# Designs tried in a protein design chat: VH-VL binders against Large ribosomal subunit protein uL10m (mRpL10). Part 19

Target 1, 224 residues: Large ribosomal subunit protein uL10m (mRpL10), of Drosophila melanogaster (Fruit fly) (q9vpl3)
Amino acid sequence: RGKINIQRPKAPHYERARVVAVTQPKYPELPKAKSCFKTRAERTQQQQENPYNEIIAREVRNWLDHSRLVAFFHLSSITADDIFRVRVQLHKQNLHLKSYGSKIIEQAVKNTRYEAIVPLFHSNHCIVFSPDPEKTAALLRIVRRVPQMVLLGGIVEETMLSRNQLVAYAQMPGLHAVQAQLVQTLSQAPGHLIQQLQAHQNSFVQVLDVHAKNQMNEETPKST
Below, E stands for the ipSAE of ESMFold2; O stands for the ipSAE of OpenDDE; V2 stands for 0.75 times the mean of E and O plus 0.25 times the DockQ between their complexes.

## First folded at step 10 (VH-VL; framework fv_imvotamab_arm2)

Design q4 (from p1 with heavy chain G105P; at its last look DockQ between E and O 0.33; V2 from the best seeds 0.62)
Fold by ESMFold2, look of step 10:
Structure q4 (fold): chain C 224 residues (1-224), chain A 120 residues (1-120), chain B 112 residues (1-112)
Amino acid sequence: as target 1 above (224 residues)
Amino acid sequence: EVQLVQSGAEVKKPGESLKISCKGSGYSFTRYWIGWVRQMPGKGLEWMGIIYPGDSDTEYSPSFQGQVTISADKSITTAYLQWSSLKASDTAMYYCARGYDIWTPYFDYWGQGTLVTVSS
Amino acid sequence: DIVMTQTPLSSPVTLGQPASISCRSSQSLVYSDGNTYLSWLQQRPGQPPRLLIYEVSNRFSGVPDRFSGSGAGTDFTLKISRVEAEDVGVYYCMQATQFPYTFGGGTKVEIK
């Protein structure tokens, strides 16, 4: 009994299927869609004006705005069955695997702080979103078993992290203590709360950088 | 200081159950893999499996799947290796070891070993 | 499963002379991120194993510089430039590129 295709009936891609089922009957039909002599410019223009793209871009923006953990991957050749199994495993951990076109990503992040991520999507890719940064360890364990998903980096609490920094973040002791410290800070006056939250977030990022550097330098020295 | 302290030697009969332990100290127990390695008398090392104690994420070698149970109790920072029914071929030294990181668990710290002897 | 094959099975060596241990894998140990997850362990008589080399060639903390690792793909070597009495024991290669993790069969280093 292999770990492949154990689920006898093929489960549909629930999130994608739900979006299509809900929106498609009300979807505006593009005029003159059946022209067999479309120019390259017309095909590009019709693609750019597809109202489905705006719905998807809005979805991406919503995920980015409401996720405290975002991870970016290059996606190598993988079967639909294998990627579906990974999606299910991730979903059980409140980790949401998504794949979007690069133009949709560009549209979704335009005029936001996330514009710097656009170059990551010029190759075949996927993204994992989660509202729970404590799930970083589960993410790394799951994707480590999936060599077709090559981790490029991530965003945790609005801070860009490399793969090594994500690993260090996942292993930091006292993540729950940091959250408890944040709750104590939230009991302060409202103006001080915002100031202290920003300071703690910045300090946490600095600790991650120092921790990752110290672990790499101390435990993995290179010899000449 | 990182330490892995294993339970003492066991002498058992075929068909008996057994649960041996590995207590970790000096580090954040829930944030590192713990692996189990068998060494039969005069033989090499065999990887049995690993557990991530933070959420009990467990992976077994196919040779040991269904033959043993790997578990952890994070409240007392202890990992376990358990047999429901021992065989004479289970006579071996059993080591626990800590993974260095979550991505590539090089086994950097090892327990002292637990000798299990199964004989009629 | 990735099979790890070590040679020689036994390596008797005169004190102060070099020793060389080979490890071959049944498939490439290069993961999709470009890294090679191969390590070397030492087990002295009556002791648990200890980590010597990680990721092919990096010495672990506290390991003397007479130990070095090399190799690529499927073929790896551990070298001891000058064998000392404390180096007696069995040496194992291990791959962590994919589950299940696997060990080589071991190479015993003895002083003649």
Scores: ipSAE 0.672, ipTM 0.856, lowest interface PAE 1.2, mean pLDDT 79
Fold by OpenDDE, look of step 10:
Structure q4 (fold): chain C 224 residues (1-224), chain A 120 residues (1-120), chain B 112 residues (1-112)
Amino acid sequence: as target 1 above (224 residues)
Amino acid sequence: EVQLVQSGAEVKKPGESLKISCKGSGYSFTRYWIGWVRQMPGKGLEWMGIIYPGDSDTEYSPSFQGQVTISADKSITTAYLQWSSLKASDTAMYYCARGYDIWTPYFDYWGQGTLVTVSS
Amino acid sequence: DIVMTQTPLSSPVTLGQPASISCRSSQSLVYSDGNTYLSWLQQRPGQPPRLLIYEVSNRFSGVPDRFSGSGAGTDFTLKISRVEAEDVGVYYCMQATQFPYTFGGGTKVEIK
């Protein structure tokens, strides 16, 4: 069976060639002039009006609105495999790693309380979302093993935090633990106050008793 | 005050198992890394591994991977270093240390050390 | 693993005189966040190690001002401006830029 020379296909039979010629889709000639020099402004405007970008922007907003923990990272020369590994590790902790274009982020946060995050997205970035702020510690522990992920800051319970503040937050006892401790402290406070009040009263009574005894001793006439 | 108190000195024979302890107090035990460091007699310091007691996330130095087991019991704020079978070469001082925070990897408080002697 | 090399091995010093210890790393200790996670520890005879300096030049709480750290990249120095009797011991540099963390071989400071 002769090696089909893929590089020089035999010319089709005359009849087949006619059919192929007639069935070739006639594509309208793209107007030559307008396609090449779309001004940066026109390209930006066309990108802004992309329905797909709007959908993604809405997704980003949804993540921001439903996340109690949001962390922003710069990505430095990270491979797809490395990203995948990190994603898996984060996912095990109910942490969701997402990456969006800067324009999409801008569109998503425009005229929102999150507008302040826009300057963070000038380069390759990723965002980690979580519904649980208690996962901050887990996030930081995972990311510290990934040098390509540089923590820039985050949002915890609707508060913007710096890198250092996120670390500090992660070291704090959980809200419930703090609340429990507060309740315990408050429950002990009345007891201490009562003890202090009673101590003063007892001391006063003792002083009065001593005074009364001294007065009684002075009134006992020396029966000479 | 932050304190790490380690278990007492141990004298063992080759082949025996051993578990030494490091008890943390004066801080939230589950929120700080605990590391173990070996110091052979007259030698320098060697990192063995670290553990985060909050969820028992553990990392071993390659030299100690499979040689020891690091664990923690958060209920009693205690970290452990364990050998299944001791060797004479395991004779050393062992220190536990607390990480400064969950992210910054320097260790601010150290235990008093546990001397382990393995002899025939 | 990052190899940490300390020099000298031994530093005999006269009381009141300065001491200097060098630590070199086999690779840069600058982490991706821009920080350099180099620490200096002091171990007095019969005692556990004590943190002196963290992140190259920051003194830990309670550490006297006579201790200072400097350096960048792969070369680091611990200086003691005026050596006191209590400063006798072994000093270690430690890198924590990459796991596993590694120590230098130690420098023994002794009174001459």
Scores: ipSAE 0.747, ipTM 0.884, lowest interface PAE 0.8, mean pLDDT 87
ESMFold2 (binder alone), look of step 10: mean pLDDT 92; pTM 0.946

Design q5 (from q1 with heavy chain Y52W; at its last look DockQ between E and O 0.33; V2 from the best seeds 0.65)
Fold by ESMFold2, look of step 10:
Structure q5 (fold): chain C 224 residues (1-224), chain A 120 residues (1-120), chain B 112 residues (1-112)
Amino acid sequence: as target 1 above (224 residues)
Amino acid sequence: EVQLVQSGAEVKKPGESLKISCKGSGYSFTRYWIGWVRQMPGKGLEWMGEIWPGDSDTEYSPSFQGQVTISADKSITTAYLQWSSLKASDTAMYYCARGYDIWTGYFDYWGQGTLVTVSS
Amino acid sequence: DIVMTQTPLSSPVTLGQPASISCRSSQSLVYSDGNTYLSWLQQRPGQPPRLLIYEVSNRFSGVPDRFSGSGAGTDFTLKISRVEAEDVGVYYCMQATQFPYTFGGGTKVEIK
């Protein structure tokens, strides 16, 4: 019922009301120079605070740099026994469940290509790392039984994937390059177009299979 | 075109073993769950368990744990349901069904069913 | 285990009239990711089940638009807007939110 009005206050600055109401950049770009003085002060405070934090942050950075599969989870309340069982299940599949403080994650990804993931770590979380992206299917099967681990998304071979994209990636058969290529196509093309392309590819394969089978039948001996 | 073809009807006596099959075709067999569902005569459906054929990861309903064995042979795209010692109460129709994907647990394609009759 | 209760057990309907089937779960079917893993199956006489509806309200491929699903939490409904002769059979709800997966007891739809 209440309407939004632009008011012209006498005492407060009028120009700020206009700027706040109307224009942000069309894209989410913030210049580094705009915040450099604040980050400098925050940096010096963080340096004084971080002897153990920096060692652990380096560990996290090493995991991120050396894992071809990384999955991010929000972690709800879970018993120590249950999380331990999950960690053991994951470890058997070369999947490494880690949990780090949010300040450590922030330090680990500062000035890296992974800075965009920082908001994921302002709540209870855990991360699964693996050098083997083929273990995405095993990961999904295991965590599906663990509702306390809420899958947020992941990184497969340096490509950011949503939850649904991780599921699609895990369903695709064959070579990793084919799986990654198809997921990128799905992200850019309408779903109905992709469905039609897949149907035509299947028809083409079926024609090739019939042709090969007919050649095999023709190579068998002539009717006696 | 996705298809699940089950083995034919079986008539058995109590105490005998039995292995029924479900052959999948038209899709990547190792990348989808195969579930087994029992339907006793005149009754509803019961989920027995499922298998991931790629690595034989298997989940059983508690009601069927230890009563049956679910297995798969990915080289011939076939899943199996097996009893070591049948009981008369095992008389039922048994369906296999394919999971829609790795995550959701919906069964999108079903086999035609295998009727198992166990009587003295 | 989540118990799924369907009502009615039998639903005789006049050809061309609507039918409504209820399914109630003993616990919420909302998984921790916010999705509700409930589906509806149709089993015609002498045939295997077939998937009609997944995730509460999405029609599976090839399912006529006279079938619709709705609901949330613990209460779900399958509606057939205009019953046809081919719709005779038993309808089941199924939950996949929690293991073991469980089915409702079934609702028989028949033409009276």
Scores: ipSAE 0.709, ipTM 0.868, lowest interface PAE 1.1, mean pLDDT 80
Fold by OpenDDE, look of step 10:
Structure q5 (fold): chain C 224 residues (1-224), chain A 120 residues (1-120), chain B 112 residues (1-112)
Amino acid sequence: as target 1 above (224 residues)
Amino acid sequence: EVQLVQSGAEVKKPGESLKISCKGSGYSFTRYWIGWVRQMPGKGLEWMGEIWPGDSDTEYSPSFQGQVTISADKSITTAYLQWSSLKASDTAMYYCARGYDIWTGYFDYWGQGTLVTVSS
Amino acid sequence: DIVMTQTPLSSPVTLGQPASISCRSSQSLVYSDGNTYLSWLQQRPGQPPRLLIYEVSNRFSGVPDRFSGSGAGTDFTLKISRVEAEDVGVYYCMQATQFPYTFGGGTKVEIK
């Protein structure tokens, strides 16, 4: 049985060839893909209308709306392994590291209170989300060991903070502690006021007593 | 006023355990790093490690990793440095110091130091 | 580890004269955020170290204006414009750009 040369199949019999030729599906000529000359504007518009991008944009909005802590980072030459390590460390602290494209971020924050963050996303960036603003210190402690992550700023309790402000915030006593301290301070204030008021009254009474005594001494006739 | 007060001088023998303390006051103890610095007699300063008392996150110098343990008790605003087994080479002045901020490694306030002498 | 090298080891100075201490790092101390985490410490005889300068050129609170820091990258300088008797001690540079933090070997300032 002659080795079927799979590389050069024998031409089919004339009749078979005719049948094959007639039964070959005529595929419509694929429209010459105008795709190579699509203007940057057309490409951008097509990307904006991608249903997938809308879904991701919605996700980003959801994270922003439900996070009390959001931190923005620039990524400088970080490896996938390094990112993974950082992600694991952050996750242990209930911090969620996410990365999104700049266009997606723009779409997500368009016409929202977060629109001001768009200029931060011109290069490789990542975002860390947390429902707990008290995790700011934990976040900073983890990230300070990662030189490839550059802190740009963040949002804490719906307030935009600079890098320095985030650092300051992390070192502030917790809200409850501050409130407790405030209450304590306020509770002491009335006592101090009362003491001051009483001190003035006592001083006045003393001055009056001295005056009264002096007047009594002047009225005692020298019985010569 | 921010103050760090360290425990008194210690005289120990080789093989003994030791725990020295650093008490912080005048600031939020849980929101600043406490670092430990060794100064051998007549020598320079060596960073040993630091601790975040709020959650006891600790960082060690590789040279001191496994040689000492840094800990903190936030309830009494005290940080600790401890040895399981002292060596004669551990004879030194030990300083605790407060980190300037959470990000930077600057030490803005220092304890008075604890002299540890290990001799047979 | 970043090696910090200070020069000179000893600086005898006449009262009222300026002093200059150099600190060199084995690698750049510029961090990814653009900051340079170099500090200068003063240790007077029998006392703990005291922070003088942070981030190369910023004077810490209570530090006299006669102290100034300068430098960039790997080369840093601490200057004392007019040395006073109280300035006697050992000065250390410290880097906090990379773990572990490391100190220079120290420069002893003495009155001549």
Scores: ipSAE 0.804, ipTM 0.903, lowest interface PAE 0.6, mean pLDDT 88
ESMFold2 (binder alone), look of step 10: mean pLDDT 93; pTM 0.952

## First folded at step 11 (VH-VL; framework fv_imvotamab_arm2)

Design t1 (from q2 with heavy chain Y100E, light chain F60D; at its last look DockQ between E and O 0.07; V2 from the best seeds 0.00; counts 0 for: pae O 4.1 > 2, placed apart)
Fold by OpenDDE, look of step 11:
Structure t1 (fold): chain C 224 residues (1-224), chain A 120 residues (1-120), chain B 112 residues (1-112)
Amino acid sequence: as target 1 above (224 residues)
Amino acid sequence: EVQLVQSGAEVKKPGESLKISCKGSGYSFTRYWIGWVRQMPGKGLEWMGIIWPGDSDTEYSPSFQGQVTISADKSITTAYLQWSSLKASDTAMYYCARGEDIWTGYFDYWGQGTLVTVSS
Amino acid sequence: DIVMTQTPLSSPVTLGQPASISCRSSQSLVYSDGNTYLSWLQQRPGQPPRLLIYEVSNRDSGVPDRFSGSGAGTDFTLKISRVEAEDVGVYYCMQATQFPYTFGGGTKVEIK
């Protein structure tokens, strides 16, 4: 009895092969899962309907809505350790470093006032959130030592700012300080105006007084 | 006004323990780090270490690692420098100084200093 | 550790004359971000140190204009354009580019 080669079974006799071929249940070809032919675009659309993505998108919106300072960064090649270090430093300042996918950001800001930020997220990016706009200077100081984080722009007090504008903002005195200074300046303005308006009159009176005194001195005859 | 007020002068013997303090006021204590600097008599300044009072994260200079302990109590806005066993060589003026973070790279406000004298 | 070397050790100056202090580092103080974290401190007799200059050339708040900082890489200079009596004291450079931070040995400015 020849060792049945399990790896290369002898082809059955021609007649047997025919019977087997005819008796084989014709299983309907499973419709080629339309999923294999879905265009990249269709796959991307289906991924957008992932409930998980919606949750994350909602989180992003929540961060945007509750943050008074939002900064957008390009993230170049950086080690996990370096990111962690930066995150810790930022966290100490109540600055929250987050990273999201571009699609998630797009979904999150669609039909919102933040839609203009979408072009900033074409590459590797990270976002820093803060409830305190006064932390802008601290943020810039921290990230200055991180060359892998390139500031692209941000949102401060619901206003979108360029990189340069953010830097300028960080150098400005706090809003309250500026307001106080403005109030002081405005409060001094009326006094100065009055002084200026009266200055000519006062000078004229002084000149007249001097003239009058001089005339009186000339009319006093030297009693020899 | 931002102020750092340090504890008074100390006279100790070798082997004794000591804890000196630096109290911050006029600013958010948990948003700035505190550094300690030693100045031996007639000598220059030596950076000892820093602490972030918000979470008590501490970093030491290698020269002072294990020699001193830096701590903070944020509830009373106070930082501490302590020795378990003083040496005569610890005789020095000790300054605390403020920095916003480790990236600032400078000390903007200083305490008045605490003179520590260790003599037999 | 980065070694900071200051020269001169002592600088006797006549009132109203300029003074110059040099600080040299054992390695470049340029950090990876392109910034240089060098500061200058003033310590008057019997007083704590005071920050004068940060990041090579920036004056701290309240520092008079007669103080200026310059330099690059490993060589730095503090200049006093016109020395006043209140400027007497010891000046220190400090690097914060690399941990641990280190100070120069100090330069004593005195009035002749």
Scores: ipSAE 0.031, ipTM 0.561, lowest interface PAE 4.1, mean pLDDT 84
Fold by ESMFold2, look of step 11:
Structure t1 (fold): chain C 224 residues (1-224), chain A 120 residues (1-120), chain B 112 residues (1-112)
Amino acid sequence: as target 1 above (224 residues)
Amino acid sequence: EVQLVQSGAEVKKPGESLKISCKGSGYSFTRYWIGWVRQMPGKGLEWMGIIWPGDSDTEYSPSFQGQVTISADKSITTAYLQWSSLKASDTAMYYCARGEDIWTGYFDYWGQGTLVTVSS
Amino acid sequence: DIVMTQTPLSSPVTLGQPASISCRSSQSLVYSDGNTYLSWLQQRPGQPPRLLIYEVSNRDSGVPDRFSGSGAGTDFTLKISRVEAEDVGVYYCMQATQFPYTFGGGTKVEIK
């Protein structure tokens, strides 16, 4: 029935996304052509902002639609060289590291069950996508070596999992056993899992804020 | 239940090669890290490195990088520690240990140890 | 490399009396996920190491409740509330917060 109280995305644009991806080898500059007829600056600016944001949001939707593994991270200060090295390591495992603005994420998940993930993107963040949920173990091994990427949770087979649940998922003996466990979880109380993940995430942010303020208060004024 | 059984004691000459083994049983071998730890006679413990047997992903301590090779054969659930040319300073007890999970926050099971003696 | 310093190096103890072992790290062992990857190992004479305590204070299965771990940040303590003859051996702290993993130098517990 309908115990899931998050709107189901009905039009994922899969077929349209495929056609658009094939027919757009390069980014066309359509907004400039439109500005030739009316107020040039206003139309060009308005059209450029809207089309570019929508194109990027469609990219995010395409990743979400085609990824059976999605992981969300808080990203602490990291050098461009280090994050590039991590991206290369992840890519070798068919794990795709991406970062998008919070507004783009909001637009991408609008009217979908994944609207609950938007608060995760208030802070500096990154996302890892993969079509292969078996790569969760490889993801966790790589991220363990990168303390700047703090795992917040993820989505596996359209089910939201906490950090600890992702680790448990990766430890399981095989995909079939994991799929059976996920089906059992989904049949019981899917909304409850999302709320538990949200509560832990909000508590984590609150603890970090208190810890940062306590660390500032404990820190002596001296610097030498 | 979970066991790590290491190969027997070895007595070698400097310059000889050696490969010692650690056979894991009672668990899914490819889904846990295996680490190697050295203990020189009368000394403490030193972490040498760690391997993920599922894909042979390895990490070495800088002190041991290039000095040894860590490998695994997942078909026989066995991890290996190998020297191409032993030195007298390699005389020690060598332990393998299993990481608790993918995160390897601690080693929960230890092998019995393999004594390696390298003497002229 | 995170340096782990244990004190004392040797702890002779009368049977039934407490023992306390200190471990200090050269930098915080709190990982970015908020967890502290500090464990304690026991090595009885002639035996391999054995896990006692993981993540600062959690006893491994089968470890008597006379063993307790505590601490935070860079300072950690293993306590044996009442030392028994079977507790003789060397105790090590180990950190797995950062590669390379490192051990303390060990603390020998022996009966007076």
Scores: ipSAE 0.571, ipTM 0.783, lowest interface PAE 1.8, mean pLDDT 79
ESMFold2 (binder alone), look of step 11: mean pLDDT 92; pTM 0.942

